# Ledger of designs, part 5: VH-VL binders against Beta-L-arabinobiosidase (hypBA2)

Target 1, 158 residues: Beta-L-arabinobiosidase (hypBA2), of Bifidobacterium longum subsp. longum (e8mgh9r892to1049)
Amino acid sequence: TNVDSASKSTTNVAKDADVTGTTYAEKDTNYPAKNAVDGKTVMESFWGTKGSENKTDTLNIKFKDGKQKIDDIRLYFYQSSSSQTISGYAEPANYKLEYQKDDGTWAPIADQVRTPNYAGANYNRIQFTPVETTTIRVTFTPQAGMAVGVKEIEAYNT

## First folded at step 1 (VH-VL)

Design f05 (framework fv_falbikitug)
Fold by ESMFold2-Fast, scan of step 1:
Structure f05 (fold): chain C 158 residues (1-158), chain A 123 residues (1-123), chain B 113 residues (1-113)
Amino acid sequence: as target 1 above (158 residues)
Amino acid sequence: QVQLQESGGGLVKPGGSLRLSCAASGFTFSNAWMHWVRQAPGKGLEWVGQIKSKTEGGTTYYAESVKGRFTISRDDSKNTLYLQMNSLKTEDTAVYYCTTGPYYDSSGAFDIWGQGTMVTVSS
Amino acid sequence: DIVMTQTPLSSPVTLGQPASISCRSSQSLVHSEGNTYLNWLQQRPGQPPRLLIYKISNRFSGVPDRFSGSGAGTDFTLKISRVEAEDVGVYYCMQATQFPDYTFGQGTKLEIK
């Protein structure tokens, strides 16, 4: 019998990816896009959009080891929940996941199952039908009057 | 070189005043939330106070033991943090450190420390 | 204020042996957002404090993996799997959950016997 011999993995293929964002808080070195792929889900390390004039802001994550098969993305958001946190941040009102096709165009990731089914204040898991790609893009719509902060983006083949 | 360097410590009489400085280099000071932490000779650490970044309003917070006597301020053009100490008491005798957390938040993860400056309050 | 209590206050250990330091808080350190702001600092003789671990178990950059943190709620532990000579110093736990009332434990002095 022929069965699928491909191993499922908990390896985060987005770690240390080549990452770019449309903007970040105050355009300084303290809230750069690379903070979203450093392997840490801590309050001290996030990409922030405070000061953005855009309706939405994006992160483009190009995997360091080339084309990967993925079926699981995890997002961790920064939120202004206390005097311990930078003011003006809340989980996004919504977000969109896309992957880059071989011709360079972007396609929506289909068949998403989100846990939770809204953008959660911290941990968000999105499972979907496997896609093979070199690059994923997440587009964030902020809540009115708030900025988006992303502590980490992880991608797995589970 | 990411560094913090305190200065201004010395001997002062009870009831006197002293101003400490903390010079920052190698990071974006203007976005940093800065703290003062002290350590009495042979004793443990005590948080003294904090000042948020200018973009976050420059709000100051103080430990109850120093409230009303100490004032924290900053000069972002000089990358310098200050601690103005008034009405000094013998129990204020300590090494004073300036410190900051990673990415300029207040999670208490103090990863950058100066070498400290000794303040002795005695007659 | 949240009171932080460390045990033991002095820990004589033989080189290469493990060491364990306990930290207890007078109330839960779980913040309303779900994070636990329990950090560990090391102070070597004549040096300023150095961050070892933040939020219970996250090892700070450059800290050897022989250091580990664990715990939840009010009870926390710092472990050194194999003590080396350079580990001599005082170890402090601290809490940042009740901002801005940051408080530290009394310190545990690690000594080589």
Scores: ipSAE 0.006, ipTM 0.553, lowest interface PAE 10.4, mean pLDDT 85

Design f06 (framework fv_falbikitug)
Fold by ESMFold2-Fast, scan of step 1:
Structure f06 (fold): chain C 158 residues (1-158), chain A 120 residues (1-120), chain B 113 residues (1-113)
Amino acid sequence: as target 1 above (158 residues)
Amino acid sequence: QVQLQESGGGLVKPGGSLRLSCAASGFTFSSYWMHWVRQAPGKGLEWVGQIKSKADSYATYYAESVKGRFTISRDDSKNTLYLQMNSLKTEDTAVYYCARWDYEGYFDYWGQGTMVTVSS
Amino acid sequence: DIVMTQTPLSSPVTLGQPASISCRSSQSLVYSYGNTYLNWLQQRPGQPPRLLIYKISNRDSGVPDRFSGSGAGTDFTLKISRVEAEDVGVYYCMQGTHWPLYTFGQGTKLEIK
């Protein structure tokens, strides 16, 4: 299904999520982690990691309405381009998806089907066996010399 | 529905000042780059300037013909774009449009325009 | 700077006949990731401009399939396969590749004979 159909037909449970625990946000800019859960996917509202000295950075998403059943996560990355003046951003080299278990520990999300099978610029859909959780996190490995920008993360039960 | 509505145009003497407004509705105004484009009577379109979003620290860019005389600003709390025009010249006479820039690289929505006439 | 040149500047056409408008840029409009920011706008008499075609060949929502765009690099074409009465107006090409300079062509006036 296309992005517009999915967004209009089902509830994005990541919207307005609590992003406390996210490891970094670009300093002296307007790229805080809340930008990744504000419902905007086409605009320059993103969470940025430029200036981070961490090998990887993690975006933490605690659902606003408590425990949710999900099987579909969508990620939109910011990339530097001719229509954008914010430089130094590229899609991540890789990313890891985890959910928080009831005992507070983290487990990998199993049986992922990624479309595309690498990180992409505009739309990245990850489908998996349903999990019930209050909190998910995504850990990003940047491309060498580049920062990671996440325009939006969405979570659905399809 | 996305709407852009300009206001503030009128007759001004050379050397005078005028401030135009563009009221936006139907979308998250604060997230978009906004532009002013003008059109002299019977002539073509001419880009005037651009203001970026808060994510880009409200960076502004201007056409050479208006640089130093015109200032673009925005009030995201009021969903309003402004064009402050100083030291107006007769060649500034035009219909002024506000336009929204889509991330994909084009102007997707335009206002109806407001007429500015600079005449002695 | 970058100059956008349209030909013809005036195009009288008979209803149902095709029309073709050319746009040439003084510099290549190809940018990073293969994107070419060459767009076409339509302005009907007394109305503001509206988006017609974006990034060379993509029709905006609601634009009839009789409108098509093509081209690459510095040479671009807008074609109307069968001109209808509501098509009268001025057509502009524009570039966004060399931002923060945004440049429009002179415009082509399409008239029914």
Scores: ipSAE 0.006, ipTM 0.507, lowest interface PAE 12.7, mean pLDDT 85

Design f07 (framework fv_falbikitug)
Fold by ESMFold2-Fast, scan of step 1:
Structure f07 (fold): chain C 158 residues (1-158), chain A 123 residues (1-123), chain B 113 residues (1-113)
Amino acid sequence: as target 1 above (158 residues)
Amino acid sequence: QVQLQESGGGLVKPGGSLRLSCAASGFTFSNYAMHWVRQAPGKGLEWVGQIRSKTYGGTTYYAESVKGRFTISRDDSKNTLYLQMNSLKTEDTAVYYCTRDSYTEYYYGMDVWGQGTMVTVSS
Amino acid sequence: DIVMTQTPLSSPVTLGQPASISCRSSQSLVHSDGNTYLNWLQQRPGQPPRLLIYKISNRFSGVPDRFSGSGAGTDFTLKISRVEAEDVGVYYCMQATQLPYLTFGQGTKLEIK
């Protein structure tokens, strides 16, 4: 009866996405880019940028099942603490979201509503005007002296 | 084309004040943390202080030898870094360099330096 | 503050011969991010300092491959495989691990015999 409700999904379309094109990956570690799309938000499974000499690093997400309609992205950041054995990671100073258009060019995701309105240490939800795309990317500006750790990125059509 | 150029140095008496400027060109100045480093005649390099970019809070830090006497500020609209020096001492006599800290590929590197401006504190 | 100590303070070298400069820190330079922020600067007579090497062993843009850096923890070395006339100057190690409080070695003067 509710057509809009019937067309919506709680399926995470970023799960098991192709992360080829990500600008940096830690080598000889357990923190490769695929950890950001493995469906786990645990501290042992994140994509790390430790050792990157880039000012910013970009996580590339090509959806496994082709073109998807999305309006909701969720980011979970890893941060080091005195209780953890892994140090040197903090939530990014900021991040930007882009999607790939049909002509292959990139465009900013418009009309974002961020909760919180800054980069939070753990959970971040970004809601926006629906976009149909095969690929999204997130560019992270780390805090000075710190690496970025992304536990998971999720994408939904809510 | 990436350049830093200091100005404002000169001769000043003990207890006096000077304001140094550092003009940046050829890069997006507002993205970079900036440092002041000094070098007394015939001596080594000494870090004076740092100012972070606006993105990282614009926070300032100072070497203990200048804390309370020197103030670092920046005007991103003018691509200019400043060092206000008060209560100058003869031991502050040095060439003062401005340097940029972060680079597109690096967070910790003084990869661009100005030519320096000489400050002489003498009675 | 972390104290940086260089040896030797003066290094007379014959043109074409290798040169080696040592740098020791009073404590480990491994940052909490896993990187070691030990950098080397060159200062030619009458010129401002120039970045040569960053994070122990990475040559900065435009630095010739005759310059190499090595080391770990508290002990670091800068080597010049074949000294050339333009290498005359003072070389400084610096640490950027204890941010924002940067410290430099006292400098090593490289002179051509």
Scores: ipSAE 0.000, ipTM 0.475, lowest interface PAE 16.4, mean pLDDT 83

Design f08 (framework fv_falbikitug)
Fold by ESMFold2-Fast, scan of step 1:
Structure f08 (fold): chain C 158 residues (1-158), chain A 121 residues (1-121), chain B 113 residues (1-113)
Amino acid sequence: as target 1 above (158 residues)
Amino acid sequence: QVQLQESGGGLVKPGGSLRLSCAASGFTFSDAWMHWVRQAPGKGLEWVGQIKSYTDGGTTYYAESVKGRFTISRDDSKNTLYLQMNSLKTEDTAVYYCTTEWSGYSYFDYWGQGTMVTVSS
Amino acid sequence: DIVMTQTPLSSPVTLGQPASISCRSSQSLVDSDGNTYLNWLQQRPGQPPRLLIYRISNRFSGVPDRFSGSGAGTDFTLKISRVEAEDVGVYYCMQATHFPGYTFGQGTKLEIK
């Protein structure tokens, strides 16, 4: 990777973003979308889809400072890995990354390099050809019988 | 404010039984994972067992020292946690505390005042 | 069971001076989710335990900032920057990474001299 560290930022432009998640009204769901952009990757702070009847669930992240150049997205998933975690959560079967074009339509983020190349239980880094956008969207396909939990989404220009 | 109040302790002979209660207020009891922790006189803390919230399966777990003798249950309609203690031994003599764990955060955020169980002949 | 070892077991300190308590676990407390579930509790004489610090370094609600926690893996420290009279009591480290069976250190008795 050819990077110019002097011109790059380690600032997470998704932090405190205007974030919305797929809405649904199950009484046992109480993990709001804002938890995915609060700067914390701790287990107490995640967006959860338990109770969703949707085939896929989506997070829309609108950067607080308008249009940003990004080439690096980081995802942290919540999973029910032990008897001491909330049951029913697993990393998604897969996920899709999109950005909003100037005309308001959505386009896939191209040339993604994912580490790992599957949805990993913990840290997932997605690097790509830089895009300039105000808003990114992540669509999650859950594993059968499981809900999706997102501890944090970060976005950088590295 | 969060409050936990244990009751039901007392003096019992070896082989006897006691049922402890823990009355909860000031939070949504049905969402909380609940634990029992005990402390023998002048000694440290020992985890006794856990019961998860209904939405997390309502499963129970026990320390090896009490497995098969103690049973944890809860009544969410009454905001009350229970510990049924059977086949009591002198080694079970302790102050018994109930404590809360919010949905798997793996720390005990609130504690009751404790109730003393004395197993003696 | 994970064995939690505290040092010292008794700590006489002068009012206004710092105090430090160490806790060592027999196995790593890093969970599969990447978090470390090492907590500290305070028990004042005649009172129930009180949560001070959770997951190494996070102060629980109402805990004064003179208390701080640090560490990683198997070695952890609780520090009190300047001991006050109300800090007398027994301090316990607690692991909640390995389950079933949360375990506690033996306790460190903090005494004013």
Scores: ipSAE 0.007, ipTM 0.590, lowest interface PAE 9.4, mean pLDDT 86

Design f09 (framework fv_falbikitug)
Fold by ESMFold2-Fast, scan of step 1:
Structure f09 (fold): chain C 158 residues (1-158), chain A 124 residues (1-124), chain B 113 residues (1-113)
Amino acid sequence: as target 1 above (158 residues)
Amino acid sequence: QVQLQESGGGLVKPGGSLRLSCAASGFTFSGYAMHWVRQAPGKGLEWVGQIRSEANSYATYYAESVKGRFTISRDDSKNTLYLQMNSLKTEDTAVYYCARLDYGSGTYYPFDYWGQGTMVTVSS
Amino acid sequence: DIVMTQTPLSSPVTLGQPASISCRSSQSLVHSTGNTYLNWLQQRPGQPPRLLIYKISNRFSGVPDRFSGSGAGTDFTLKISRVEAEDVGVYYCMQATEFPSYTFGQGTKLEIK
């Protein structure tokens, strides 16, 4: 159906989004930002920041169908110690969630409830007061000496 | 330094069972996805299946020709990969190889190391 | 499944002359990552296969520069600029784009005339 059911949905509105990441190293081209919104949580499909000289790296997720109402973001991290031989990746030390306002500026997503309340090695669920936006941004602070790998980012209105 | 060695092949009658082993050494076995590939006498290569690492819940995938009859498992504490073959058919006659898939940031080497193979003959 | 078709199936070649093997896939091998997971394996008589080339054109460690891979989409080629006696064997193209399924071409037997 084409009927608008956008108030509450199990649809992942981040899937196939127009996604850009901060990429400065050759190794980042092997793990492009689009891997974070391809609907796959498999190890071979992640966005990687290995070789980045930035203090933090970001993913900007612009929803393919324009402005969406969301209240639930899910992050799946790649960690090298528990997978294939891809070395140097660990869950971020911290991450920040923002949404783009109508005037183009960025604002923090308020009233977040994180499960777990630290960055978990695999699955992270962040629930918050509903936000209407075209674009969300996640900023990752890596652990010392490690790169950040994002297998998937999902966004829902649950 | 990387070594893979298959064992357990032999002669079996149609409908029978065999279990193959692949002993790994020279690398951190638990971090790699492992594959089984077979080759019938004088024929080409056919992928049999794979098993992922613990990080991916030991997920297994199989070629349609063996699905439901073959089971792949691993014991990371013994650096050993297994292929349990049930309901064997004459078409399963082949040399069975284990092979490694290597991933890394900037590294992708599919089937970069292979065992020597073990012959399975299914005949009456 | 993606079907891989090799041509020729048999290639007798004179020592020192070039050889070329073609591989065609039934659908595009471009993965969602932007990579094309088209690989080439070499199997010498009585030996297990060996990784020769990965992702179209990258030579694996120890592979001589006389081997080169090229192609895009559905059409791929392996070339040997000057065939040596040690190059005798069967060459297979292999796709890994349709994860988790892996499919091989039929193999091309390279023989010295």
Scores: ipSAE 0.005, ipTM 0.505, lowest interface PAE 12.6, mean pLDDT 84

Design f10 (framework fv_falbikitug)
Fold by ESMFold2-Fast, scan of step 1:
Structure f10 (fold): chain C 158 residues (1-158), chain A 121 residues (1-121), chain B 113 residues (1-113)
Amino acid sequence: as target 1 above (158 residues)
Amino acid sequence: QVQLQESGGGLVKPGGSLRLSCAASGFTFSDYYMHWVRQAPGKGLEWVGQIRNKADSYTTYYAESVKGRFTISRDDSKNTLYLQMNSLKTEDTAVYYCARVTPDYSAFDIWGQGTMVTVSS
Amino acid sequence: DIVMTQTPLSSPVTLGQPASISCRSSQSLEYSDGNTYLNWLQQRPGQPPRLLIYKVSNRFSGVPDRFSGSGAGTDFTLKISRVEAEDVGVYYCMQGTQWPRYTFGQGTKLEIK
C-alpha cells in the first residue's frame, strides 16, 4: 500500500460537475452531457454525439468545488452491441485530454499511462503526473461512420 | 505472457451440474468481456455466452441452446471466469474454452486450452 | 443469427501446394462503422483455436505471410500460398458483426494427401 498518500482522495471530483458538450446532444437530445457525470456507468445513461457535424466532439468538465488536484481519469464508453442498444455507437478512434491553466489557456495532460493503451470499448483508465485545475476537457475522434457515447467520466487524486 | 486456463471438467450424468473455472493471467482481466465457446467431439465451434466487464454492469448473454440452464459469472479480484452448468444434457458434451474478445477486431484473440465435459449415463 | 457456410469441408493438399477456403454469410458483415468483422481461426490437432486473420484481410500477430484473406459483403476467402506440414488442422471463419451473437462456419479440414 502507499503510506505517502495521506493527502490523496478516492473521491470522484467530476461527479455532478458543470459539463458542456460541443454537439447538438447538449441542446436537443435524450443523451445530454450531464449523463457523463451523474455517477452512473450503466448503458441507459450516456452522452451521445449521434448526428454531430463536427469532426471531433469535446466535453468540458468544470469541477463543482473549484480547483482540484487530479492524477487519474476514468472513461466509460457506450457501444452498439445488439438490437437492444442504440445503433451507430462505437468507442472513439482516439481521445485527447487537456486541462485549463490559471490564465485560461488549455494544455495537454502530460505523462499519460493509458490502460488499455488504445480506446477500449468500455472502461479506460488514464493515470498521469498530478495537475491542479478547475476544468478538464476531453476531445473525441469518432470511428468512421460512428457516433461517440460517454457513459461516465471520473476524476481522482489517487 | 497472456494465458487462460480452464478447469472443472469431467463426467456427469444427464440432469447433473458442473462448475467450470477459467484463470486469467498476463493482462488486465477486469477490462475485458469474457466468453465461453464449446466444441463437441469432432464438430465445430459454438458460442455459449458472454459476460461483460464492470463498466457494463457484468451483463450476461447466452446462446439459446443454454439459456436458463447455464450462468456465467466472474471474480475480478481473483482474475477468474466461471460457468455454472445445470440440467446438463448429452448434447452439452464438448470441450469448453474460455476466450477473450478484442474490441477493435470483434474477434477471439486469446483462448484457453479447454476442459472436457462429458454428459453420459 | 447470421449463418456462416464454408466450402469445402475437407481440403486434401500436397505439401508446397496452394490451398483456398471459401466462406459465405447469410447477410452482409459490413458494420455501420465501415468495417467488416469477418475473422479466420486456425485449430491444429489437439490444440485450442488461434486467431489467424481479423477484419477480412489483416494477419494477427505472428501469422506468416503465406496466409491471406480477402472478400467483401457476404463472400470471403482464406488462401495459403504454399502449404506446410504445420498448417494441418481445421480452419473456421467467424462473424463478429452481430455481437454478442457470434457465429462460426462448419470448419474446413486441411489434410496432407
Scores: ipSAE 0.000, ipTM 0.490, lowest interface PAE 13.9, mean pLDDT 85

